# Miniprotein binders against p81326, part 121

Target 1, 226 residues: p81326
Amino acid sequence: MLHFGGFIMEINHISKILEKEREEYIRNKVEEYLKQGFSKDDAVNKANQSWRTYIGHRIQDVIYNLLKKFLKDSGLKVTTDKALNNRNLPEELDKVKRLIAINYGEYLFLPDADVIVYKVENNDIKIIAIISVKNSFRERRFETTYWKLKLKESPVTSHIKVFLATPDKDNEISYKCPNGKPKKMRIILEYELDGIYFLKEDFEETEKAKHFGKIVEDIIEISKKL
Below, E stands for the ipSAE of ESMFold2; O stands for the ipSAE of OpenDDE; V2 stands for 0.75 times the mean of E and O plus 0.25 times the DockQ between their complexes.

## First folded at step 9 (miniprotein)

Design za21 (at its last look DockQ between E and O 0.82; V2 from the best seeds 0.00; counts 0 for: pae E 2.7 > 1.5, pTM E .746 < .8)
Fold by OpenDDE base, look of step 10:
Structure za21 (fold): chain B 226 residues (1-226), chain A 82 residues (1-82)
Amino acid sequence: as target 1 above (226 residues)
Amino acid sequence: SDEEEKLRELVKLIEWLAIMYGLDPEEAKFIAKIIKDLAEELGLEVRIEVRGNRIEIEIETDGVKIRIVIKDGEVEVEIEEK
């Protein structure tokens, strides 16, 4: 039983809730497109396409909220790249932003960091982990790997763990070698990243590929070593 | 009872909703709709009031009255037996 701060993570409940959200979202979008003069079939198709984009952001938000909730008691803090994308940041977040920046000579750029976990000790900030959230792997398969490798190049950022969290609904990376054929993407992601966490039950578990329910414990353990 | 099981399921779903979603006023309204839909699927009648980031849910069956308050990702449950 995977416990998050006293709660058992039940993927089934999360999935059920997200399905209800989908139903409501689709209903609302269909109505919107019908009012715009689209046919029923076109409205449904457009709504479904819109949902595919929307759900990616939604899952990111869900993961953020889960981590924020379950890491709170450990004294760990959570933020997002979106929160850092501001000209006027609180001092704490400005420090976080600087501590994840990657050097490109004349320029500093931030990695894709959907969720950032850090701790504050004696006014010092330590970045613990970056979590990349992917709903699908169609467009940017190795983006997270690139950022992990870049972070590794600097002693300032080399300690930062990079995790991938995904529901992997299309089973793109759930198995290493289904039907005797190696899944290149799963193998590379698992090799290069510090961990892959699945928001599903049906996947090949390894030392690095785990159920999402373990991410909180893993992060807390890492934080104690820093 | 079947009804008690449904109530337990709904409470559990509400707890997860509270964790999954931030509770700004817009999210609170959204969550309230989801709760209503989930309750209806379970055949339960619920009364929901949204006040800013606070959601109050009342569920009444023949045997129990349940009051649930969601605020800032925390859920408080009060059960009164009839």
Scores: ipSAE 0.611, ipTM 0.852, lowest interface PAE 0.8, mean pLDDT 90
Fold by ESMFold2, look of step 10:
Structure za21 (fold): chain B 226 residues (1-226), chain A 82 residues (1-82)
Amino acid sequence: as target 1 above (226 residues)
Amino acid sequence: SDEEEKLRELVKLIEWLAIMYGLDPEEAKFIAKIIKDLAEELGLEVRIEVRGNRIEIEIETDGVKIRIVIKDGEVEVEIEEK
């Protein structure tokens, strides 16, 4: 049984809920496209494409909400790169933004990080981890690895853990050697990143590739060592 | 019993759903539909009322009546023996 905060987490509950959400989303979207005059075949294709975009944002929101809820009692705070792009930031978030920004000469840019975990001690802010959320690895397969390497270039950011969270429904990175052949994408991601957390049961578990339910405990442990 | 196990499963799903989603009025109606679909799959009859950011769920079996309230990301469960 997986453990998550003060209760036992079962990954199949999240997956079952997301499948029901998909069914309702697709039904509603097909109705919208049919009303717009699309053929049934076109409406179904468009609805499925729309779902792929939507589910990526949904999984990010789910992960943010879970981390915010379960890290709060440990004194850990959570934000997003989207929130940090706001021009009118509270002082605390402005400090978070400055502590994670990457220097490109005359420009400063935020890493493409979906969720950012940090702590506040004696008015000092320490960035603990960033979590990149990927639903599919068809595009931007190694973008998370790029940001890990950039963060490692400076002593100020080299302590920041870079995690990837994914349902990986198409088994693109679930196994290191499927059918006896090395899967380059899984091997490189696992080597370069600090951890990969799967929102499903069927994957090859290693010291870095774990069930998503372990991410809260891992983040808390890391925060105690910083 | 089998029905008691289905009730426990639905309550777990509702608790996870409440954690997974923020509750604005538009999302609450959509989420209520998901809860209804999950209950039907488990063979449970439910009555769901949505009032802004609040979802009330009533589940009645031959032996118990369960009332679940989701508000502000919290889940409250009341169980009454019949």
Scores: ipSAE 0.354, ipTM 0.768, lowest interface PAE 2.7, mean pLDDT 83
ESMFold2 (binder alone), alone request of step 9: mean pLDDT 71; pTM 0.631
ESMFold2 (binder alone), look of step 10: mean pLDDT 71; pTM 0.632

Design za3
Amino acid sequence: SDEEEKLRELVKLIEWLAIMYGVDPEEAKFIAKIIKDLAEELGLEVEIEVRGNRIEIRIETDGVKIRITIKDGEVEVEIEEK
ESMFold2 (binder alone), alone request of step 9: mean pLDDT 71; pTM 0.599

Design za4
Amino acid sequence: SDEEEKLRELVKLIEWLAIMYGSPDEEAKFIAKIIKDLAEELGLEVEIEVRGNRIEIRIETDGVKIRITIKDGEVEVEIEEK
ESMFold2 (binder alone), alone request of step 9: mean pLDDT 70; pTM 0.616

Design za5 (at its last look DockQ between E and O 0.65; V2 from the best seeds 0.00; counts 0 for: pae E 2.3 > 1.5, pTM E .744 < .8)
Fold by OpenDDE base, look of step 10:
Structure za5 (fold): chain B 226 residues (1-226), chain A 82 residues (1-82)
Amino acid sequence: as target 1 above (226 residues)
Amino acid sequence: SDEEEKLRELVKLIEWLAIMYGKSPEEAKFIAKIIKDLAEELGLEVEIEVRGNRIEIRIETDGVKIRITIKDGEVEVEIEEK
């Protein structure tokens, strides 16, 4: 049982809540599509497809809120790439944005950074970690790995830890060698990234592949070394 | 009692809801709806009031009255024994 600020992270409770959200979302979308003139079957299918896209953003938001809450007492701050996607940023966030930028010669681009954890000490910002949130690996399977490697190329960003958080509902990366067959994606992601955190119970645990409940402790520990 | 267990479960779920969702009035309304649905599944009667980003939940059982307040991701629970 992982205790975070007095709370035990129970994946079952999170899943239950998300299922309730799904039920409501599907209901509303079905109604919307019916009003558009679709058949009941088509409306349901479209609603389910819409949910698959929506749930990815939802999980990202959940993880953001969890990290924001549980890291607060440690003096760590949390933001998102979405929050940084503005021309007019507060000074603090503008600094964060600059400190995660990747150099491509004439251009600076930001990595995909669903969640960014940083600390402020004496008006200096130190980026601690970037968390990529993936609901499924159907698209852009190694995108997070690419960004990790790019961040590693600069002394400005090489210290930034890159983590992947996923429920991995389809068991794409939950096991390294199920039935004796190596899962290329799991092996590569685990090798290249600083950690993989699962929002589920059924997975192969390793030094780098852990339950999501460990991410707060790991981030705090990293922050103390910076 | 079975009822106490259900109540404990609901409180836990409410605590997670407070963490999982932000602090906007829109999110508060959403959370309130989810709480109602969860309570109904547990067979608990709840009264919920939403004021901005503040949610007040009242639950009454045979043995206890519970008032739960959610504000800014924090949960306060007050229990009165009947």
Scores: ipSAE 0.605, ipTM 0.852, lowest interface PAE 0.8, mean pLDDT 90
Fold by ESMFold2, look of step 10:
Structure za5 (fold): chain B 226 residues (1-226), chain A 82 residues (1-82)
Amino acid sequence: as target 1 above (226 residues)
Amino acid sequence: SDEEEKLRELVKLIEWLAIMYGKSPEEAKFIAKIIKDLAEELGLEVEIEVRGNRIEIRIETDGVKIRITIKDGEVEVEIEEK
């Protein structure tokens, strides 16, 4: 008797699928650029650049879908900053938007939060965590830290956990002291944020720097305190 | 057996893929292409049919027929022993 079933969060399966997606994406883009008249070298360069832009957005979508699926049975809901910027918000999402907004005098702004986790109890909404998704740290490397500090300034938002999720394929923050020298990005991000979750196996684990597979358990544990 | 292990791996990958793409029917043909590539790497022959947002994968091996249906991020697996 052949039995298939069971479902667990495994980074190896996610990584395998993303690599196949990359291969197909680049193949299609190279063909597209060649048909536009670009040389082979230019087509490959353009395809790789296009992928770098695409993968950042794609990783965010993957994390959103995973969290939405795995947090649902614990009564936790998930949305995105993009969804909160729609013109006609349902009442529930409008409340979520107002509960994460940061006050700048007469102006209210949303933090740059890619994924937001919240719960609904007796028509009350409690924001649990914000997950920032970064594919690369070449630009705006401390953006997530800024938003954590702003959220801490008010008792209304100071409870909100701020996490960073990243594949960090280029090892920009994977280790605290590569070659014996402290890596500023990793040290500051780990110090200021509530957690860093890696979408790969090879990184220096600490109590705040963990495998992405731990994020669901951590969020559920936090939600029980609210 | 080795083939049974490959089938288990493919089913796991399909379950992850369905979750990773969520409930987007516009991506069904792209998802089907990824599934075909994954199956080929594992050495498994598959037939894939896409209708709207529904993807049906059929696999026949020495002793079993497997039908996997993906719709709206949900995966159903039907196994028939020959």
Scores: ipSAE 0.420, ipTM 0.776, lowest interface PAE 2.3, mean pLDDT 83
ESMFold2 (binder alone), alone request of step 9: mean pLDDT 73; pTM 0.654
ESMFold2 (binder alone), look of step 10: mean pLDDT 74; pTM 0.661

Design za6
Amino acid sequence: SDEEEKLRELVKLIEWLAIMYGAPDEEAKFIAKIIKDLAEELGLEVEIEVRGNRIEIRIETDGVKIRITIKDGEVEVEIEEK
ESMFold2 (binder alone), alone request of step 9: mean pLDDT 69; pTM 0.601

Design za7 (at its last look DockQ between E and O 0.72; V2 from the best seeds 0.00; counts 0 for: pae E 1.8 > 1.5, pTM E .784 < .8)
Fold by OpenDDE base, look of step 10:
Structure za7 (fold): chain B 226 residues (1-226), chain A 80 residues (1-80)
Amino acid sequence: as target 1 above (226 residues)
Amino acid sequence: SDEEEKLRELVKLIEWLAIMYGDEEAKFIAKIIKDLAEELGLEVEIEVRGNRIEIRIETDGVKIRITIKDGEVEVEIEEK
């Protein structure tokens, strides 16, 4: 059992809570679709489809809150790409935004950064890590890898660690070579990224592929070296 | 006792809820707590005041007051 700031990460509790949220969400959406004139079967199907999109965002929020909570005592700060998309940013967040920007010649663009971990020391901001959260790998499978490679191209951003966090419910990347067949996506993601953190118990652990419960410790360790 | 085990389980779930959703979703958290408590067969009273959630559970042997604020959970137990 991995300890997070005094809490044992229990994936079973997280899953149970998310299931309760799902039940409520589905109920509410079914009711909404019924009121719109859909049949019961259509309403249920649409609700389930809606949930698949919704849960992706929810997991991002959960991970954000977990990191925010468990990194607080270390003095590390956490923000999100959503927070950085505002026109009027506090000075601190404006600096964070600038420090993760990728140069495309005439333009600067931000990487996909669901969660950003940084520290403030002597009025200087140091970006420590970007965490990409993926619920499924059906779309944009190597997007996180692209951003990692782009960040490496600049001395300003080359030190930034890029992590992937996922429940990987469909076991798309949980194992490298299930049944002796290499999983291309797992191999490439593990090779290119600084780490993959699983919000599940059933996966092939390696030096870079770890249980999500280890992410806090790893981030803190990285922060000490910067 | 079976009841004590259920209470311990509920407390753990509440702690995780507080961490997972933080303060911004106090009303949502309260609803999930109620659903979880009902599933465990526990009667709970829940009050939401801004970002503060107060949960009261009373059994034959104990009164429990749980307060959630700013993602932190405080548990007070009074034995009967």
Scores: ipSAE 0.627, ipTM 0.860, lowest interface PAE 0.8, mean pLDDT 90
Fold by ESMFold2, look of step 10:
Structure za7 (fold): chain B 226 residues (1-226), chain A 80 residues (1-80)
Amino acid sequence: as target 1 above (226 residues)
Amino acid sequence: SDEEEKLRELVKLIEWLAIMYGDEEAKFIAKIIKDLAEELGLEVEIEVRGNRIEIRIETDGVKIRITIKDGEVEVEIEEK
């Protein structure tokens, strides 16, 4: 029984909706590729490849919308790295961007911060957490841990919690020692990050590795300490 | 009843779908709702007007009208 801001939900609702979305997405893409002159077999292969690229953005959008909805009553605001990269930033978002940016001499980079949670008090902005969304660990496996380490290096950013959210469909990080052998990715990610939140039921739960439904409560509790 | 349980499941799915979708097109959302209803064996009538989606469900015992607009969901339930 996952609890989001007074709602009772099951994680399988999100998963069911995403699977139907996948079916419709693939159907539409196959039609597009057939019109481009690809064979049916090639169109299906390309549609599946397109979905793999798309699903990461889709999961990010889902997490953004859920957090925005369920954190609102606690006075917490949510934005994305995409919104922060706009050339014409509102003053509030410009402040958010400056508060999470990492300085590399004459260059500034945002950490792997797909979703950012912050609060505004008396025109002052405090960053609560950043969430990195990963649907697969085939590329850029430890990028999130690098950014956590960089944020820890400065007193200005060291309070910022860094979370990873993932469906982990391929079980790349779901278990610490699946066959009696330590899984390097899971061990390092759990050690370095402030939390890993799984968008599925079957994983090894620990103090830091939790069901995604716990993320709202955790963020609210953290915000009370700041 | 089994049909009432399926209906409650569909309503929950629609409520979560509305939250999960920010600026997706209403026609796409309506297609997903249709697919979900078909999987549950429920007959639904869906009308899309711009960014407004109206779903009408009539079962023995209840009549439900669900409106989705700008990510907000209104549910009207009429017990028969």
Scores: ipSAE 0.472, ipTM 0.811, lowest interface PAE 1.8, mean pLDDT 84
ESMFold2 (binder alone), alone request of step 9: mean pLDDT 71; pTM 0.616
ESMFold2 (binder alone), look of step 10: mean pLDDT 70; pTM 0.603

Design za8
Amino acid sequence: SDEEEKLRELVKLIEWLAIMYGVPDEEAKFIAKIIKDLAEELGLEVEIEVRGNRIEIRIETDGVKIRITIKDGEVEVEIEEK
ESMFold2 (binder alone), alone request of step 9: mean pLDDT 68; pTM 0.588

Design za9
Amino acid sequence: SDEEEKLRELVKLIEWLAIMYGDPEEAKFIAKIIKDLAEELGLEVEIEVRGNRIEIRIETDGVKIRITIEVKDGEAEVEVEIEEK
ESMFold2 (binder alone), alone request of step 9: mean pLDDT 70; pTM 0.618

## First folded at step 10 (miniprotein)

Design Bf1 (at its last look DockQ between E and O 0.77; V2 from the best seeds 0.69)
Fold by ESMFold2, look of step 10:
Structure Bf1 (fold): chain B 226 residues (1-226), chain A 83 residues (1-83)
Amino acid sequence: as target 1 above (226 residues)
Amino acid sequence: SDLEKRAEMLIEFAEYLIRLAEELLEEGRPKFAIEWLKLAVRFLQMALELARKNNLDELAERIEKLIERAKELIERAEKIKES
């Protein structure tokens, strides 16, 4: 359906567009923070932090809209962590929220689930997959694997597929054995997660590490088995 | 048909990209709006190829109008960028 090369190649263009923005964005933000009275060093640090937040939000929004548009005719619905944090939740979304929550005794927390895919059958909601979007792996390196392991601890959530979507511009997880040495982060993430989807062309493709454009077909096939 | 559904999905995603670009124009960032509009045109061109391959003439005409509109927005954004 959506497995011809033109689609995959154009999807990879998303991260290229965003990266062209980086230098100008950071330069403008440094100027903005200097005008607010921050020192040069503080302004640079804040500008880089601002960029990481901006790029993360933009990638999440694009992924959400892509999945929403391309999964619609397959009877699959898509929501976000931000939508589930709304105080006036429709009943359907309230059920989605409850079905992905992790129990810590007196506390309930949502996993790192930037985008959630689910289906509705006869008023029953079945969570299909959660997608975590990571811009870089310098911080919170294995957060997504932690949430996968927590979801596996309960029969109610153990079926939920956990995917990682990333541009991985700095090649932190793009290859299993760069320079002939195993890359611990790539190996563990690939082993523990149900899939890693790259928003770029250059990475080591495996059964679990794929071009992002393949995620739609994968989710549809998974949903048919549930 | 399956190919018609694929074309519609490409169109809907391209329309999202156009709306994203329009928001960037409103924010005074035409340089980046142009990049998103160019990507939208590429998705519309894929949809157009599917429509023409399957002789979906009415759909093809609709897509051509969307491409024309996106290109007009690119020209408008280029003029704003140069200001």
Scores: ipSAE 0.709, ipTM 0.889, lowest interface PAE 1.1, mean pLDDT 88
Fold by OpenDDE base, look of step 10:
Structure Bf1 (fold): chain B 226 residues (1-226), chain A 83 residues (1-83)
Amino acid sequence: as target 1 above (226 residues)
Amino acid sequence: SDLEKRAEMLIEFAEYLIRLAEELLEEGRPKFAIEWLKLAVRFLQMALELARKNNLDELAERIEKLIERAKELIERAEKIKES
């Protein structure tokens, strides 16, 4: 119990470290864009957009590596959609790619899958979970929900759990009904997804909305039922 | 043991954080490298506690060496930051 508490606290530090990086990153990028001849307002806007991209990748990488290490002993494997975009895939990853593909008639497309958890048993691959990692929800509010619904439409993918992991720094989905007003995004995401995992402490905990520290155990439990 | 496995996971993640910090140092970002290194040390300290509680002396020694390495990297990063 005590060790779990400590682990939870350290997970929260990940987000704090990333936020500390923002001010310096933005400042440096603003200066760079000013030197390129952009106005102050344009420079700030471009810097903020650059930061969103940068921090998005950074948090995804950290979470990917965390899950990779913490699921390893359970015999579970972890990959990313980026790894699946390679032309020359190992057989295992090629199978993973095919098993998460969504049918659009003449075309197959992959869902957004920042982290993919799967197991290999007797040379058969079973996809366990897809984790979408989002630092903010500005332009992609229900994208993860869309993919979850699409995955449900096929017996091949309907079993795949879809989780959202986020620090939710802007408190967009941390609470269901702050001040008695329902937050549509939180309610919908919690309803449609299999779980929301927060890399922070100040959120409304529910059966589906948990601290990120619980995701490893939840994934392992799911893997045993497949 | 389950506790040994947990310690190993913490160690492996800490090693990743150390590598991340090294990359940041190469990018000329010592301030943030230091923050990740400090986090790595905290994970290693958790692992060390687990190792000690289970009388895993060899593992404890391995962890202590990693902590020392991380601390040395912090010192290097601080020097770079001041330069």
Scores: ipSAE 0.628, ipTM 0.858, lowest interface PAE 0.9, mean pLDDT 91
ESMFold2 (binder alone), look of step 10: mean pLDDT 87; pTM 0.854

Design Bf10 (at its last look DockQ between E and O 0.69; V2 from the best seeds 0.00; counts 0 for: pae O 1.9 > 1.5)
Fold by ESMFold2, look of step 10:
Parts: sequence; structure tokens; C-alpha cells
Structure Bf10 (fold): chain B 226 residues (1-226), chain A 83 residues (1-83)
Amino acid sequence: as target 1 above (226 residues)
Amino acid sequence: SDLEKRAEMFIEFAEYLIRLAEELLEYGRPKFAIEWLKLAVRFLQMALELARKNNLDELAERIEKLIERAKELIERAEKIKES
């Protein structure tokens, strides 16, 4: 459907552009916070926190828009956990939310799902995949695997593919055995998840660890089997 | 047609990238607006190649106009960056 060479090459530029923004963004935010009267140390901490929020939202927005546009002609719909947490939820999205929620007694929680792909057939909704978008693995490193395991516990959610999408700019999970030593985080994530999709060129590619540009065709193929 | 649908996917994503770049220009960030606009032009060029190879003349003309607008935005952003 898509040309791997051209499409994959151009998609990998997204994370490069985002990383180019980082230094100037942080510099400008530090100056802004200093003008507001914060100490240098506090301004730096606030600027880095601001960047983490900004880059997380930006990556999610880009992935959401890419999937929405490239999956549309395959009859697939895309939403986000942010949209599902809205108080005034349309009926279709309320059904999506109910289909991915995990029961903890009297409480229901959504898994770590930044982007959700589903289809609608005769008012029946089928969840295809959830994508967790991670810019950094410093905190909450294994929460995505936890949610995959919880979804596997029920036959109504066990079919849902759980993907991780990441630029992994700090090479936290890019290789299984960097310098000959097993990287526990990469090995566990790859073992437990249905796929890891990298928004960069330099990583150890496997059957489950792929260039992000392959996610569109993978989702389409999966949807035909469900 | 399937080929027209493929080109339309590239166009729609490029239009998103152009909107992102326009927002960056409004907030005084021309350096990064240029980077996103260059990426948008690359997607539009892929769409144009598909349109021309398959004799989709109206679509190709639409894509050419989008490329012209994106390049004009790049020129404006470069002038802003230098000022």
C-alpha cells in the first residue's frame, strides 16, 4: 500500500525535528521563568518539566494525526485516552472506553493508551490496538507491559494489540545486548508487548521492534483478521 | 481510485504539518516552522509523483499549488529568522 523506502525515510525525520526544538525550547523557557522571579535552579527544573510535557503532547498529536489519515480508507477509526476521559462522551466513544477499561472492583481504569485504533461494524465496535507513546523511559518503564498483561486476562480484551511507540532518543531500549550485556528493559518490553515502533533509524530491528512507518500496514493487516 | 487515495493520505498529513508550521510562525519560531514545512513538501512531492505517474491532472495541479504555498511560507519564515 505504501512505499517502504520513501515513507519510512520521511517518517523518521519527525523525531529529528523534535529533538532540534529541544535546546531552544528549554533556553527560552529558562529565560521566561527567570523573568518571573524563579531561581536559576528552579527555572531549569521547570523548563525541563515544561519540555517533557510539550514533547509528549507533540509526539502523541503527530502519531494521532498520522494514524487517523493513513488508516481512514481501511475503515479504521482513531481516538485518544484524553478524548475518552471527557465528561460529555459521544455514545461511540463511550463504547470504546467500556471495551478497554480494566475492572478493579468498584473502579474502572483505562490502560496506558495514548492512541486507540478501532473499527465500527453495524454499531458493533472492535478494538484493534492501543499505542503507548513514550519519549523517555526514566519513569513508568514497565507500565505498558502491565496493561498488556491485564488485557490478556479477559477473553473480551485479549485480542487487543498493545504497541509502544518511541523516539528513544537516549537509547534506553534501542538494543537488546548493548556492549554484550542484556538490557532488561528492552528484553521484557519486546517479549511482553505485541510490538515496539521506533521513530528513528538507529535501533536493533527484530520481528517485534520495527520502524514506526511499518505500524500502518501492521494495523491494517491485523484488522482484517479480527 | 486506490492511487488517488494513497496520494490523498500524503496530502492530508502534509496539510497537518503545514498547520503546525503556521502555528510556530505565529509564536515566533521560524527555524522550526521551516523544518516542518520542508517535511510537508517532501510528502507533497511523494503525492505529486503518484498523481503524475497515474495521469491525475486535477490532483497534480492541486498538489503543485500546495507546494507553492508551502515554499512561500518557507521564504517568509527565512526572512523572519534573519531579522
Scores: ipSAE 0.689, ipTM 0.883, lowest interface PAE 1.2, mean pLDDT 87
Fold by OpenDDE base, look of step 10:
Structure Bf10 (fold): chain B 226 residues (1-226), chain A 83 residues (1-83)
Amino acid sequence: as target 1 above (226 residues)
Amino acid sequence: SDLEKRAEMFIEFAEYLIRLAEELLEYGRPKFAIEWLKLAVRFLQMALELARKNNLDELAERIEKLIERAKELIERAEKIKES
C-alpha cells in the first residue's frame, strides 16, 4: 500500500515539474516576439499559445516513456501516431498503423493517437488501447470522443480502448457537478471514453475517472482479455 | 514477484528521467535537470525499499549505484547552474 501511494504521489510531480518551465519559457518568448515588433499583448498571447503546444508535447513524451517502461514487463509494446507517419515503417509498425486506421469510404485515416498500446502474439498484432494526452481542453475538446466513436463503427477497431490522460490544469473536467452545475465536458468524455486518467489528486473519482497511476494495471488487465 | 516487477518498473522509469536530465544539461538547462534527477532519486528510493524488503541484494546494489549516479549528476548540474 505504501509503495503505491508513493508512486501515485510522484506521478503528480511530473506535471508540476513541467509547469515550472512556464515562467521562463513565457518570458523568453515574450522577449522574442517583442523583438519581432509585436505589441506586448500580442507577444503575451503568442507566447501562451507557444507554451500550450510545447508543454503538450512534453507531457505526451513523458507519458509515452512512462507507459513504455511500465508496460514492458507485461510484454506490451507502445508507439505513437508520429512514429506511424514515416514512409518506411517496419513491418510491425505498418501492421499497427493498418489496425488503427478508420475507414472513410475512399480513404483511410488514423485517429489522433498520442500513445498506442499493442501486443504481438504469434506474429499477430492486437491493438489494446489508444491514449490521448491533453494538458488542457481549450481546443479540440471532443476530438478524443470523436475518434472513440469512429473506432467503434468497425469490427476491426471496436475493441480498442480509448483513454484520456490529463493533469487537467484548469480543472475543466476534474468534477462532474461543481457547485451543482454540470460540467458538460466531463460528463460527455466520461460517458463516451473507456477511461479518464488524472495526473493530479484533486478530482472526482468514478469507475471511469481514475488517477493515472491505475492506467498501467487497467491496460494489462484489458490485454489479458484480448 | 510482483514486488520485484514494481521495483524494475521504478528503476526503468528513473533511468529515463536520468537520461532526460542529461539531455537538459546538454541544452543548458541545469535547473530543470535537477528537478528530474530528484524525481529519479525518489523513484529509485522506492525501488530500493522494495528490493531490500524482498532480500534482493543484487537489485538493491544496482539501485544504489543508480542513486549515486543521479546524485553526482545533481552536483554537476548545480555547478553548471552556478557558473
Scores: ipSAE 0.328, ipTM 0.713, lowest interface PAE 1.9, mean pLDDT 89
ESMFold2 (binder alone), look of step 10: mean pLDDT 87; pTM 0.862

